# VH-VL binders against Protein broad-minded (TBC1D32), part 24

Target 1, 124 residues: Protein broad-minded (TBC1D32), of Homo sapiens (Human) (q96nh3r1119to1242)
Amino acid sequence: GIHPVYFCSTHYIEMLLKAELPLVFSAFHMSGFAPSQICLQWITQCFWNYLDWIEICHYIATCVFLGPDYQVYICIAVFKHLQQDILQHTQTQDLQVFLKEEALHGFRVSDYFEYMEILEQNYR
Short names: E, the ipSAE of ESMFold2; O, the ipSAE of OpenDDE; V2, 0.75 times the mean of E and O plus 0.25 times the DockQ between their complexes.

## First folded at step 18 (VH-VL; framework fv_daratumumab)

Design b01 (from z02 with heavy chain G55K S99D; at its last fold request DockQ between E and O 0.77; V2 from the best seeds 0.00; counts 0 for: pae E 2.3 > 2)
Fold by ESMFold2, look of step 18:
Structure b01 (fold): chain C 124 residues (1-124), chain A 121 residues (1-121), chain B 107 residues (1-107)
Amino acid sequence: as target 1 above (124 residues)
Amino acid sequence: EVQLLESGGGLVQPGGSLRLSCAVSGFTFSDYAMHWVRQAPGKGLEWVSAISGYKGRTYYADSVKGRFTISRDNSKNTLYLQMNSLRAEDTAVYFCAKDWRYGPWDRFDYWGQGTLVTVSS
Amino acid sequence: EIVLTQSPATLSLSPGERATLSCRASQSVSKYLAWYQQKPGQAPRLLIYKASNRATGIPARFSGSGSGTDFTLTISSLEPEDFAVYYCQQYSDYPLTFGQGTKVEIK
């Protein structure tokens, strides 16, 4: 089974984010809010209150069958989903509040399967 | 500056085929979902099709399923709509539109100027 | 499929007047509603997203409100360039749908 905690260093999350979404990485850096803080919140809550139930089931199934590193890949996909929002909220200096409160409207795990397979291929 | 430019419209007979293109610039094309939206003369807007970022999943309005195929070529920054088995009711200006997000489930922050498709009966 | 019904169909006003446009959804769309402006021969332009947030570069005279099924676009003081057709669009559920439009025309 999946535990809400996966062993991830802040370095691993930041490395992937810098490589895949450099503007998002820069936004976190300028804000002083670490990407790993929100990733751990999402993962430990199994995206409860962020995703609808069927998408939570897709998340859990993906991690169980494809490996626990998919917890990180799904977080990178969520950052890609929120990319423009994150850039706007660094301009208004409320990034942490936004990320903690934002429902992930329109985020579907299935839209990101091919992308996450590429992440697995390149970074596992 | 974000720019979307449609092309490939024209006059076709019913049952014919046409391929529309939308050339984009000013953003990382592969990071965003793209849409086709059409407007029949004197009528309102109708969503037609969408494709998620990269070469992702495709979505279609019921009125065009099985006849239209959306695709993208990220190396050319170009969105396509292959339109087959055209009908008179497909006559419209076809707009390409950029989604706010990688998935096709949000607002359209940029639109092209459209290309006219006329299907004569 | 979520049907959006706009009213009135036509709103005849003079520059400087306040315009109030309504959009009603057949089922709740939460706050996932956008408003677009379209002038003749032009593409639509995004005005409002998430019911009440102005898009980049949209003047403060445009405001949106509502949630669930009832939404309003308000133009506090009409400028000559504001005479156009306005569409609401929901992005709460598949398929994405538009209202039929409200034409704001000069009296």
Scores: ipSAE 0.604, ipTM 0.863, lowest interface PAE 1.9, mean pLDDT 89
Fold by OpenDDE, fold request of step 21:
Structure b01 (fold): chain C 124 residues (1-124), chain A 121 residues (1-121), chain B 107 residues (1-107)
Amino acid sequence: as target 1 above (124 residues)
Amino acid sequence: EVQLLESGGGLVQPGGSLRLSCAVSGFTFSDYAMHWVRQAPGKGLEWVSAISGYKGRTYYADSVKGRFTISRDNSKNTLYLQMNSLRAEDTAVYFCAKDWRYGPWDRFDYWGQGTLVTVSS
Amino acid sequence: EIVLTQSPATLSLSPGERATLSCRASQSVSKYLAWYQQKPGQAPRLLIYKASNRATGIPARFSGSGSGTDFTLTISSLEPEDFAVYYCQQYSDYPLTFGQGTKVEIK
């Protein structure tokens, strides 16, 4: 079975994404796979091979100092970072390959602190 | 339709100040980073400054650090560039440019027509 | 900063001819390179991103290639409206930088 922590996280990710980035949420639906699936992959691997070492450290530090809920907020922030790409790759029907194989170039955790704070205030 | 419209350019003396504005429409302003890029007369393009979505992180070229300040008012869909201690070498057409992403680390998919800033005694 | 060097400075060609523009980076920018077109008195227009992807609405005669430090913009058959200045731009690292430009003029 699925661990309860992962189960709760998946539902929270889905709910938050639907509310915050509805176009991205719809893109996943059209592509036939769940956004929580890719988030769990990122989280379980600590974004290894997706972020550079500095940003991985920023991710870990953020979760340690601000709380484990920021794992979800980081994922939503990443989807915000990728929003235009996600829509584009939905049209070309290669969204899953894009999300699984491409590095998160240009994503800086510090650029999204304000956004994540807003998420925390609105959805926590 | 995405539109970027710069304003505020003009003639200013060395050491003077000027504030540029860029009014945007056709997209959700707060979802994208914005940039200023300048072009001296007869020269190439030079990145000047960037600001992430909402009121996030700001970035500056070394040539303008400490003198220029980028800001935005998302309620007015307007980007600003406060330029202080202007120098002759700051003379250029200043373009407002939209980033592909929320963070200012990608390509510029839309540009304004620019506003001319002339610094001369 | 990463320095981008474009060549040649000026390219004189006739309509219908093939144009090949080069952009060389002082260090690797991977695939994070864009190309822009600028006509006199106009704003730059995005042509290519990620070295080889055409932006929306860009004609098929424009193509980009390369990775690392060496990049090429190719116009397979020049149209009259293609005579302009072309700039490459890297977004692999801060600060964002442009090449000095290549002017494609009519022969």
Scores: ipSAE 0.885, ipTM 0.945, lowest interface PAE 0.6, mean pLDDT 95
ESMFold2 (binder alone), look of step 18: mean pLDDT 92; pTM 0.936
OpenDDE, look of step 18: ipSAE 0.843; ipTM 0.934
ESMFold2, look of step 19: ipSAE 0.547; ipTM 0.846
ESMFold2 (binder alone), look of step 19: mean pLDDT 92; pTM 0.938
OpenDDE, look of step 19: ipSAE 0.811; ipTM 0.928
ESMFold2, fold request of step 21: ipSAE 0.539, 0.472, 0.474; ipTM 0.848, 0.837, 0.833
ESMFold2 (binder alone), fold request of step 21: mean pLDDT 93, 93, 93; pTM 0.943, 0.943, 0.942
OpenDDE, fold request of step 21: ipSAE 0.844, 0.844; ipTM 0.935, 0.935

Design b02 (from z02 with heavy chain S99D; at its last read DockQ between E and O 0.92; V2 from the best seeds 0.00; counts 0 for: pae E 2.1 > 2)
Fold by ESMFold2, last read:
Structure b02 (fold): chain C 124 residues (1-124), chain A 121 residues (1-121), chain B 107 residues (1-107)
Amino acid sequence: as target 1 above (124 residues)
Amino acid sequence: EVQLLESGGGLVQPGGSLRLSCAVSGFTFSDYAMHWVRQAPGKGLEWVSAISGYGGRTYYADSVKGRFTISRDNSKNTLYLQMNSLRAEDTAVYFCAKDWRYGPWDRFDYWGQGTLVTVSS
Amino acid sequence: EIVLTQSPATLSLSPGERATLSCRASQSVSKYLAWYQQKPGQAPRLLIYKASNRATGIPARFSGSGSGTDFTLTISSLEPEDFAVYYCQQYSDYPLTFGQGTKVEIK
């Protein structure tokens, strides 16, 4: 599949998360688990074992047609998708295990196009 | 505390229109998808419509496509359902419900108490 | 469209008894099944999500099990407030669908 051409830095992802999803940012900070670790895993595997086949195709098409920075915007969208789960697993102190095992059920790239367009406008 | 408060139900004649509202509080409204679910008198639950957190994606049951329009105003924390060309089979209690997620593909963790729509001559 | 069939249509039981409710899907929904309780004149409330996880504030007497097409809600010892209608709902695929309900009523 598509290898990542734009890697998440810890600082950049934390900056975006703090601005966009402050509760998620706080959860990662309290857990000591860097969001870039899971983002790199998702991106380098093209979300294999996280998304079903059709959504992997949508991810690839989005990055090809809209630009490689959408790899980062999709990761922020995935954190938005997982927001309540992340808060729940911070309370139970198993956030890293959850994120590495989560299949991202219900995540559809098309539901986030408007949001990612706003991210592009604000941060590109 | 999460609260969902429906309004706008009432009696309407066949072919008429109504607009339902659902005022929300206790969570960041734009982070979550919202649904309308209806229940005809003495019957089960029927999913009607859904809208993503920013409103860019909308979804409808086949029974209401072309007649109903879901929308949201995130600055007012309000979900809407515009119902046109109403029929007797649209008679139901209409609930708004919050999705667990930004997209409308998960469990409904909070529900409003519903508003009754009656379509009769 | 995934059809959910609940059985039985009605359970007549006494307080303290165990209730077992079934939900069968027309095709696999994996574990993406929720259960809701609805009391007369009230909105549904979420009991179980992901087939077996209790929602926040739901008592331990409620448990769910199953995967694929066959799911069960169990109430280990019925309390007076548990007499209600129970709906299963799948969120594996669009459109979201509900079962027709199982009424649990006092004998």
Scores: ipSAE 0.572, ipTM 0.853, lowest interface PAE 2.1, mean pLDDT 89
Fold by OpenDDE, fold request of step 21:
Structure b02 (fold): chain C 124 residues (1-124), chain A 121 residues (1-121), chain B 107 residues (1-107)
Amino acid sequence: as target 1 above (124 residues)
Amino acid sequence: EVQLLESGGGLVQPGGSLRLSCAVSGFTFSDYAMHWVRQAPGKGLEWVSAISGYGGRTYYADSVKGRFTISRDNSKNTLYLQMNSLRAEDTAVYFCAKDWRYGPWDRFDYWGQGTLVTVSS
Amino acid sequence: EIVLTQSPATLSLSPGERATLSCRASQSVSKYLAWYQQKPGQAPRLLIYKASNRATGIPARFSGSGSGTDFTLTISSLEPEDFAVYYCQQYSDYPLTFGQGTKVEIK
């Protein structure tokens, strides 16, 4: 996987999430843990056991070709993918378990390219 | 309250074209993928096309690929389906459906009432 | 594509009876299966998602079970408003596909 040194600051993740997905940001606050912790876990594991092999390859390729900042953008994209689920699991008070144990089914990096490009334009 | 309202259906000759619209309200349109699903008279449901929240990715059933084009205008909260080279087998009620996610890979939690497209000579 | 086969094609029952509908996939869809209800002249309505989760507002008499290739929708006690056509749908792989439907009709 991509070395964790390419991981942007936790503050950057928090800032982007707050700006882009305020409801998700609030959900994390209510749940008592930081979204950056989840992102760090994803990045450190190279999304192993979260994404299928094809999407892991897409993730790696994206970061290699488009830059390490896309590690953060992909995390934000994943949160966008999970937005409704996050809100539901916040209500059931099992958000942390959900994010740590559930695979990211249906997430395709390619589906979020346009979104990530916009993130890059707005926050680079 | 979530509302999906299809329009643009009607009678068209084979080889003709038609453009369907789906006006949505009650949710943040751009946060969700949208789909077209059709139902031939007296038949079951058939997925037709999907588009991601921001419109960057589109998907089509093989039966309509190359003939149909899905698009969206998020500023107008409207989903479109441009149908060209229409065939008799395209006759159906066309539903717009909201995806659970931004990416078009989940369940349909809301549906419109549909608009009828009849392709006949 | 993943083919979903529903059975039976028609289920004739009386109010108060238990309805059991089957949906079989040609290959594993894990738990990524939804059930919909459609009444004549109406749009489909989501009943179950992820094989066993009831959608918001869905009565407790509706339940889903199964994983992999075999799924079941159960209506514990049929109400008059439950007589309709039911479709299963997989979202494990593209293209998204539906079963051919099961009609639950009044006996």
Scores: ipSAE 0.904, ipTM 0.951, lowest interface PAE 0.5, mean pLDDT 95
ESMFold2, look of step 18: ipSAE 0.523; ipTM 0.837
ESMFold2 (binder alone), look of step 18: mean pLDDT 92; pTM 0.941
OpenDDE, look of step 18: ipSAE 0.879; ipTM 0.944
ESMFold2, fold request of step 21: ipSAE 0.556, 0.547, 0.543; ipTM 0.851, 0.849, 0.850
ESMFold2 (binder alone), fold request of step 21: mean pLDDT 93, 93, 93; pTM 0.947, 0.943, 0.941
OpenDDE, fold request of step 21: ipSAE 0.878, 0.873; ipTM 0.944, 0.943
ESMFold2, last read: ipSAE 0.541, 0.499; ipTM 0.844, 0.837
ESMFold2 (binder alone), last read: mean pLDDT 93, 93, 93; pTM 0.944, 0.942, 0.949
OpenDDE, last read: ipSAE 0.882, 0.885, 0.896; ipTM 0.945, 0.946, 0.949

Design b03 (from z02 with light chain Y94L; at its last look DockQ between E and O 0.92; V2 from the best seeds 0.00; counts 0 for: pae E 3.5 > 2)
Fold by OpenDDE, look of step 18:
Structure b03 (fold): chain C 124 residues (1-124), chain A 121 residues (1-121), chain B 107 residues (1-107)
Amino acid sequence: as target 1 above (124 residues)
Amino acid sequence: EVQLLESGGGLVQPGGSLRLSCAVSGFTFSDYAMHWVRQAPGKGLEWVSAISGYGGRTYYADSVKGRFTISRDNSKNTLYLQMNSLRAEDTAVYFCAKSWRYGPWDRFDYWGQGTLVTVSS
Amino acid sequence: EIVLTQSPATLSLSPGERATLSCRASQSVSKYLAWYQQKPGQAPRLLIYKASNRATGIPARFSGSGSGTDFTLTISSLEPEDFAVYYCQQYSDLPLTFGQGTKVEIK
């Protein structure tokens, strides 16, 4: 199963996000809440209500076969997926609502495998 | 300012090959998926191919699968479309289009002016 | 694939009039529909995304509505520069598909 211990890497998520997606990181700061809080919600719910069943299976399979660290990499990948949207919703001051209520349309784990491999090489 | 500039179009015989290029500027190229969309003379728009930000995933319309290859060089800010086994029905203006996000399944927020490909004997 | 059917094929109107364009999907695309404007000899320009959101720099006279299978693009008062071809596009499922277009021409 997915080890909850790896979720304690809230600092790791923050550090990785700051390094990889500085504009997104800054957007969260401006909005007054932590990106790790959103990641916690995604991970604890196994992305239910955010991803379709097929992508949830891909998420789980990825974490099982490649390691629990990929929970963090997938979260970073999702933020990369949402980068422009995050910046847009920061301007309209509804970022938190957007991240908590909107499905992750168009996100496919397979599209980000190359990116996550790069993350693993650089940060693992 | 975002700019997309297509090149490589021209006249080619059926069965021939052609390679299109799209030079981009004004944004971080690798952060966004790129697309090729074509428009036959006097007709509508047809999605052709897409490639993710780092190029790890490619997608094709059924009409071009096995004949066209999309690729990108992020160090050169350039998108490519290798077209082989060209047919008359491939005649069109080929547009380079930027995706809203790293993945390809979204709207096109910027378009180039296109390059004309004419396949004729 | 999801087929998008636009109507009417041609819409003849005068400046200042209201234009209503329809786009119907063969399957539900939820809200993942975009509208584009294309003028002769030019590249398409994004107008609307997610069915009802206006893209950056798009005048307020353009509005989009609808969800599921039926969508509408409305131009409240046509300006001379609005006479063009308009396309809808879905990004709900693969492959990405466009409608056949509606030509808005001057009467």
Scores: ipSAE 0.900, ipTM 0.950, lowest interface PAE 0.5, mean pLDDT 95
Fold by ESMFold2, look of step 18:
Structure b03 (fold): chain C 124 residues (1-124), chain A 121 residues (1-121), chain B 107 residues (1-107)
Amino acid sequence: as target 1 above (124 residues)
Amino acid sequence: EVQLLESGGGLVQPGGSLRLSCAVSGFTFSDYAMHWVRQAPGKGLEWVSAISGYGGRTYYADSVKGRFTISRDNSKNTLYLQMNSLRAEDTAVYFCAKSWRYGPWDRFDYWGQGTLVTVSS
Amino acid sequence: EIVLTQSPATLSLSPGERATLSCRASQSVSKYLAWYQQKPGQAPRLLIYKASNRATGIPARFSGSGSGTDFTLTISSLEPEDFAVYYCQQYSDLPLTFGQGTKVEIK
């Protein structure tokens, strides 16, 4: 499929995070852990070990049918999903460990289609 | 300070309809799934319905599917439950509840005070 | 649908005693289990999430443990305000389900 380098840059992710999830943006800044680091891990592994098989298929299908920039929109949706958890783990200074090990429980791509459509309209 | 305030409960005849509202404040409403949970008098808790943060997905318990419709108006910070074809077993206190996350597969960190729905002739 | 079975149905204890409440799931819920406290005429209050994490503002006397199908809520030393009904809730799968409750009452 889709090459993640074209759509997953530090600047693009930081722009979207600052605009859409300013508390998450600040948490990454305070922690010193770059959001692009975890986004690239998620994308290049196709969320293997993070999502169940059905949701991995939804991720792939979404990017194929709606465009490769949806790789980034799905990552922003995941940050939105984890927003409260990210704030807690920033307070305990273990954000990087949490993000690398989180199984993304309760994240369903279909729940975020409307949100990602808004991201596409605003930022594509 | 998070606040959830239900309204619209009351007495209704079997087969009737009722619309519940839940006004919310103290958080970004569109970031979170919202739920309805009910408790029949003297009984335990039963999950009823959920809706995703932007309203694109809705979920229902089998006991209410086809009769109840959950919706939200994010511009008014209000959650709704339209209850049609009401039955005696729908008699309960109805709570609105906030999901921890955008999707519904989570615990409820905040609850409203509840509104009583009584279905009786 | 995942059925949660709580035991005992009623736990009669005195202030200062330890309370141990059990919740068993019909299939694995991993660690996606929460505990709530409910007093008469009030909404439930979140105590524990992810099996063992205390929610904000919950006193240290409340602790949770377990994974998979077997879960425990422990109140190390009962205070007068702890006499209430306690529910477990799984959030592994939809429909979300609750146990039937354990009433902790004064002896």
Scores: ipSAE 0.394, ipTM 0.828, lowest interface PAE 3.5, mean pLDDT 89
ESMFold2 (binder alone), look of step 18: mean pLDDT 94; pTM 0.955

Design b04 (from z02 with heavy chain A50V; at its last look DockQ between E and O 0.97; V2 from the best seeds 0.00; counts 0 for: pae E 3.7 > 2)
Fold by OpenDDE, look of step 18:
Structure b04 (fold): chain C 124 residues (1-124), chain A 121 residues (1-121), chain B 107 residues (1-107)
Amino acid sequence: as target 1 above (124 residues)
Amino acid sequence: EVQLLESGGGLVQPGGSLRLSCAVSGFTFSDYAMHWVRQAPGKGLEWVSVISGYGGRTYYADSVKGRFTISRDNSKNTLYLQMNSLRAEDTAVYFCAKSWRYGPWDRFDYWGQGTLVTVSS
Amino acid sequence: EIVLTQSPATLSLSPGERATLSCRASQSVSKYLAWYQQKPGQAPRLLIYKASNRATGIPARFSGSGSGTDFTLTISSLEPEDFAVYYCQQYSDYPLTFGQGTKVEIK
């Protein structure tokens, strides 16, 4: 299995998010909770109830074959996927509910492979 | 202000080829998937193709698969549609449309004015 | 693919009247349905997303409702600029598909 210690780099997630998606990072600040908390929710549950089974398998396979660091890259990719939605829900002050309760519709791990490769090259 | 401007449309014979362009401004181009949607004269809207923000993923409608190729140059803020083996039924106004997000499964929040492609002998 | 069927094909009304447009999906699209307005010679404009959310700058007289397979776009009181063709679009499954459109024309 994927060792949980790789998620202990909560600071790494926050640093990466700040650099890669500054508007999203600011949105979390305004909303009063940390993006790492959401990432922990996703990772500890293996994205159960957030992604379809096929995408969960893709998530696991990606982390197994490409390395545990891809847990972070996938989280950043998900935030990129949700970027506009995050900004909208920040204005309506329901961002936390949105992120915790709604499925990640339309997110496909394979659609973000190129983006994650860019992240790996720049931050690994 | 978001702006999308299509170009490259015109008259072409069946079996011919044409390349459309869409110049964009007012947003970070690479952060969003881009689509082509077409509309035959007097008809409804038909989704044609999509390309993800960095171009790593593309999808096509069955009606154009194997004949059309979508691409993008993020350094030029330009979307392309290479159309080969054109048919009469490809006659339409072709719109470029901006996605709400990076991914291809989405709605369209901004549209260009379109460029007319006429396939006729 | 998911087929969207709009009704009626044409809706003839006067300014100030209420317009109700329907969009039915061949299978459930959950809430992932959008509505667009298109005026003659113009590009489509996004009105509603996620079945019931108004896009930025869209007047309050436009509202969307529904989930699953049945959706409705309502214009509470038609303005002269609202006479156009309206399309629904699903983004629940690939490929993306549109309805055939409903034309709202002046009586």
Scores: ipSAE 0.823, ipTM 0.931, lowest interface PAE 0.6, mean pLDDT 95
Fold by ESMFold2, look of step 18:
Structure b04 (fold): chain C 124 residues (1-124), chain A 121 residues (1-121), chain B 107 residues (1-107)
Amino acid sequence: as target 1 above (124 residues)
Amino acid sequence: EVQLLESGGGLVQPGGSLRLSCAVSGFTFSDYAMHWVRQAPGKGLEWVSVISGYGGRTYYADSVKGRFTISRDNSKNTLYLQMNSLRAEDTAVYFCAKSWRYGPWDRFDYWGQGTLVTVSS
Amino acid sequence: EIVLTQSPATLSLSPGERATLSCRASQSVSKYLAWYQQKPGQAPRLLIYKASNRATGIPARFSGSGSGTDFTLTISSLEPEDFAVYYCQQYSDYPLTFGQGTKVEIK
C-alpha cells in the first residue's frame, strides 16, 4: 500500500495551499516553517493529541473509505479551520509553537466533508 | 470593512411564516460558518442556528427545530432564515453573526444590526 | 447543555472605577469562553476570546481571566462608553450558550 508520506510532499501541500488558502500559504512562507512539516506530524501521529478520540476515528475512516489522498485534504481542511489563528501567530512570530502545541478546538471532520469533496473534485 | 445587513423582519400573526435575509460583504463568505442569534425584548441572547461555509452542515436550537431552516447562497453573499409556524415566543431581534472560522463551533467576530420580528395577534 | 451564570446581575459604578464581572459554567468549558459588550439598540461586540485574549481593536482596560468553570471580565478604569450589558458565551460544546448578562450602569 501507499505510505502516508507519499501524499505529504512539500510541493503538493504548497500547491494546494496556494490555490485554496493563499493567506495561509503566505504566512508559512514568511515564517519559514514548512506546511508539510506539520502535516507530516499530524498524519503520522493520526492527529493524536490534536483531535479527540471520535474525530481521530472519523479521520481514519475517511482515509480508509475515500482514499489516501484524503490525508492531504483533511490537512487542508485543518488549515482552513485555523486560518485566522495562523494569521494572528504570523504577526507574533510563534506559528510553529502554536501549530505543534495547540488543540484543534472545534474541528470536526464531518463539518468539512463537503469542502474536502470539492478538493477531491478539483485536485484528484 | 466587514458588513452584515439583516432584513425581512416585521409583524406577523402566530402560525405565519417569514424569511429573513443577511447580506454580507468585506470577507470571503464561503470561508466562514454563519449564525442566527436572537434577543427577545428586554432579554438576553439566544443562539438559534448555524450553517457551514459551503452549506453542507446545519444545526438548530431545540426551540426552533423543525420550524426554522437556515440556508445560504454563496453566489449572492446572502444568508437566510426561513421561519415557519411562528409563535409569540419567537418575537425577538434577529442578528446574523459571522463565525471566527469555517466550522460552526466558535465565537462570533462580527454581528449585523438585527431585524425585529414581532409575532402577535 | 452548558449553563452560564453571570454575577452580579447589575453593577452600579462611577467612571474611573474598576468593574469585575463573573461568569460560571455548569461544566468545564476549558478556555473556550468569550465576552461581548452590548449597548442599547446595538449589536453585541466581541471583547475577549479564549478567556483572556482581547479581540482586535479592544482597549487595554478590558481583560479576561479564568479557565474551566470560573471566569472574570475586568474593566480596570471605567470610561463613559463602557456602561453597557456584558454577556459571556461558551463555545466548548454544542449547543452554543450565553450567560444572562451583567448590566454595568452609572451610579
Scores: ipSAE 0.378, ipTM 0.805, lowest interface PAE 3.7, mean pLDDT 88
ESMFold2 (binder alone), look of step 18: mean pLDDT 92; pTM 0.941

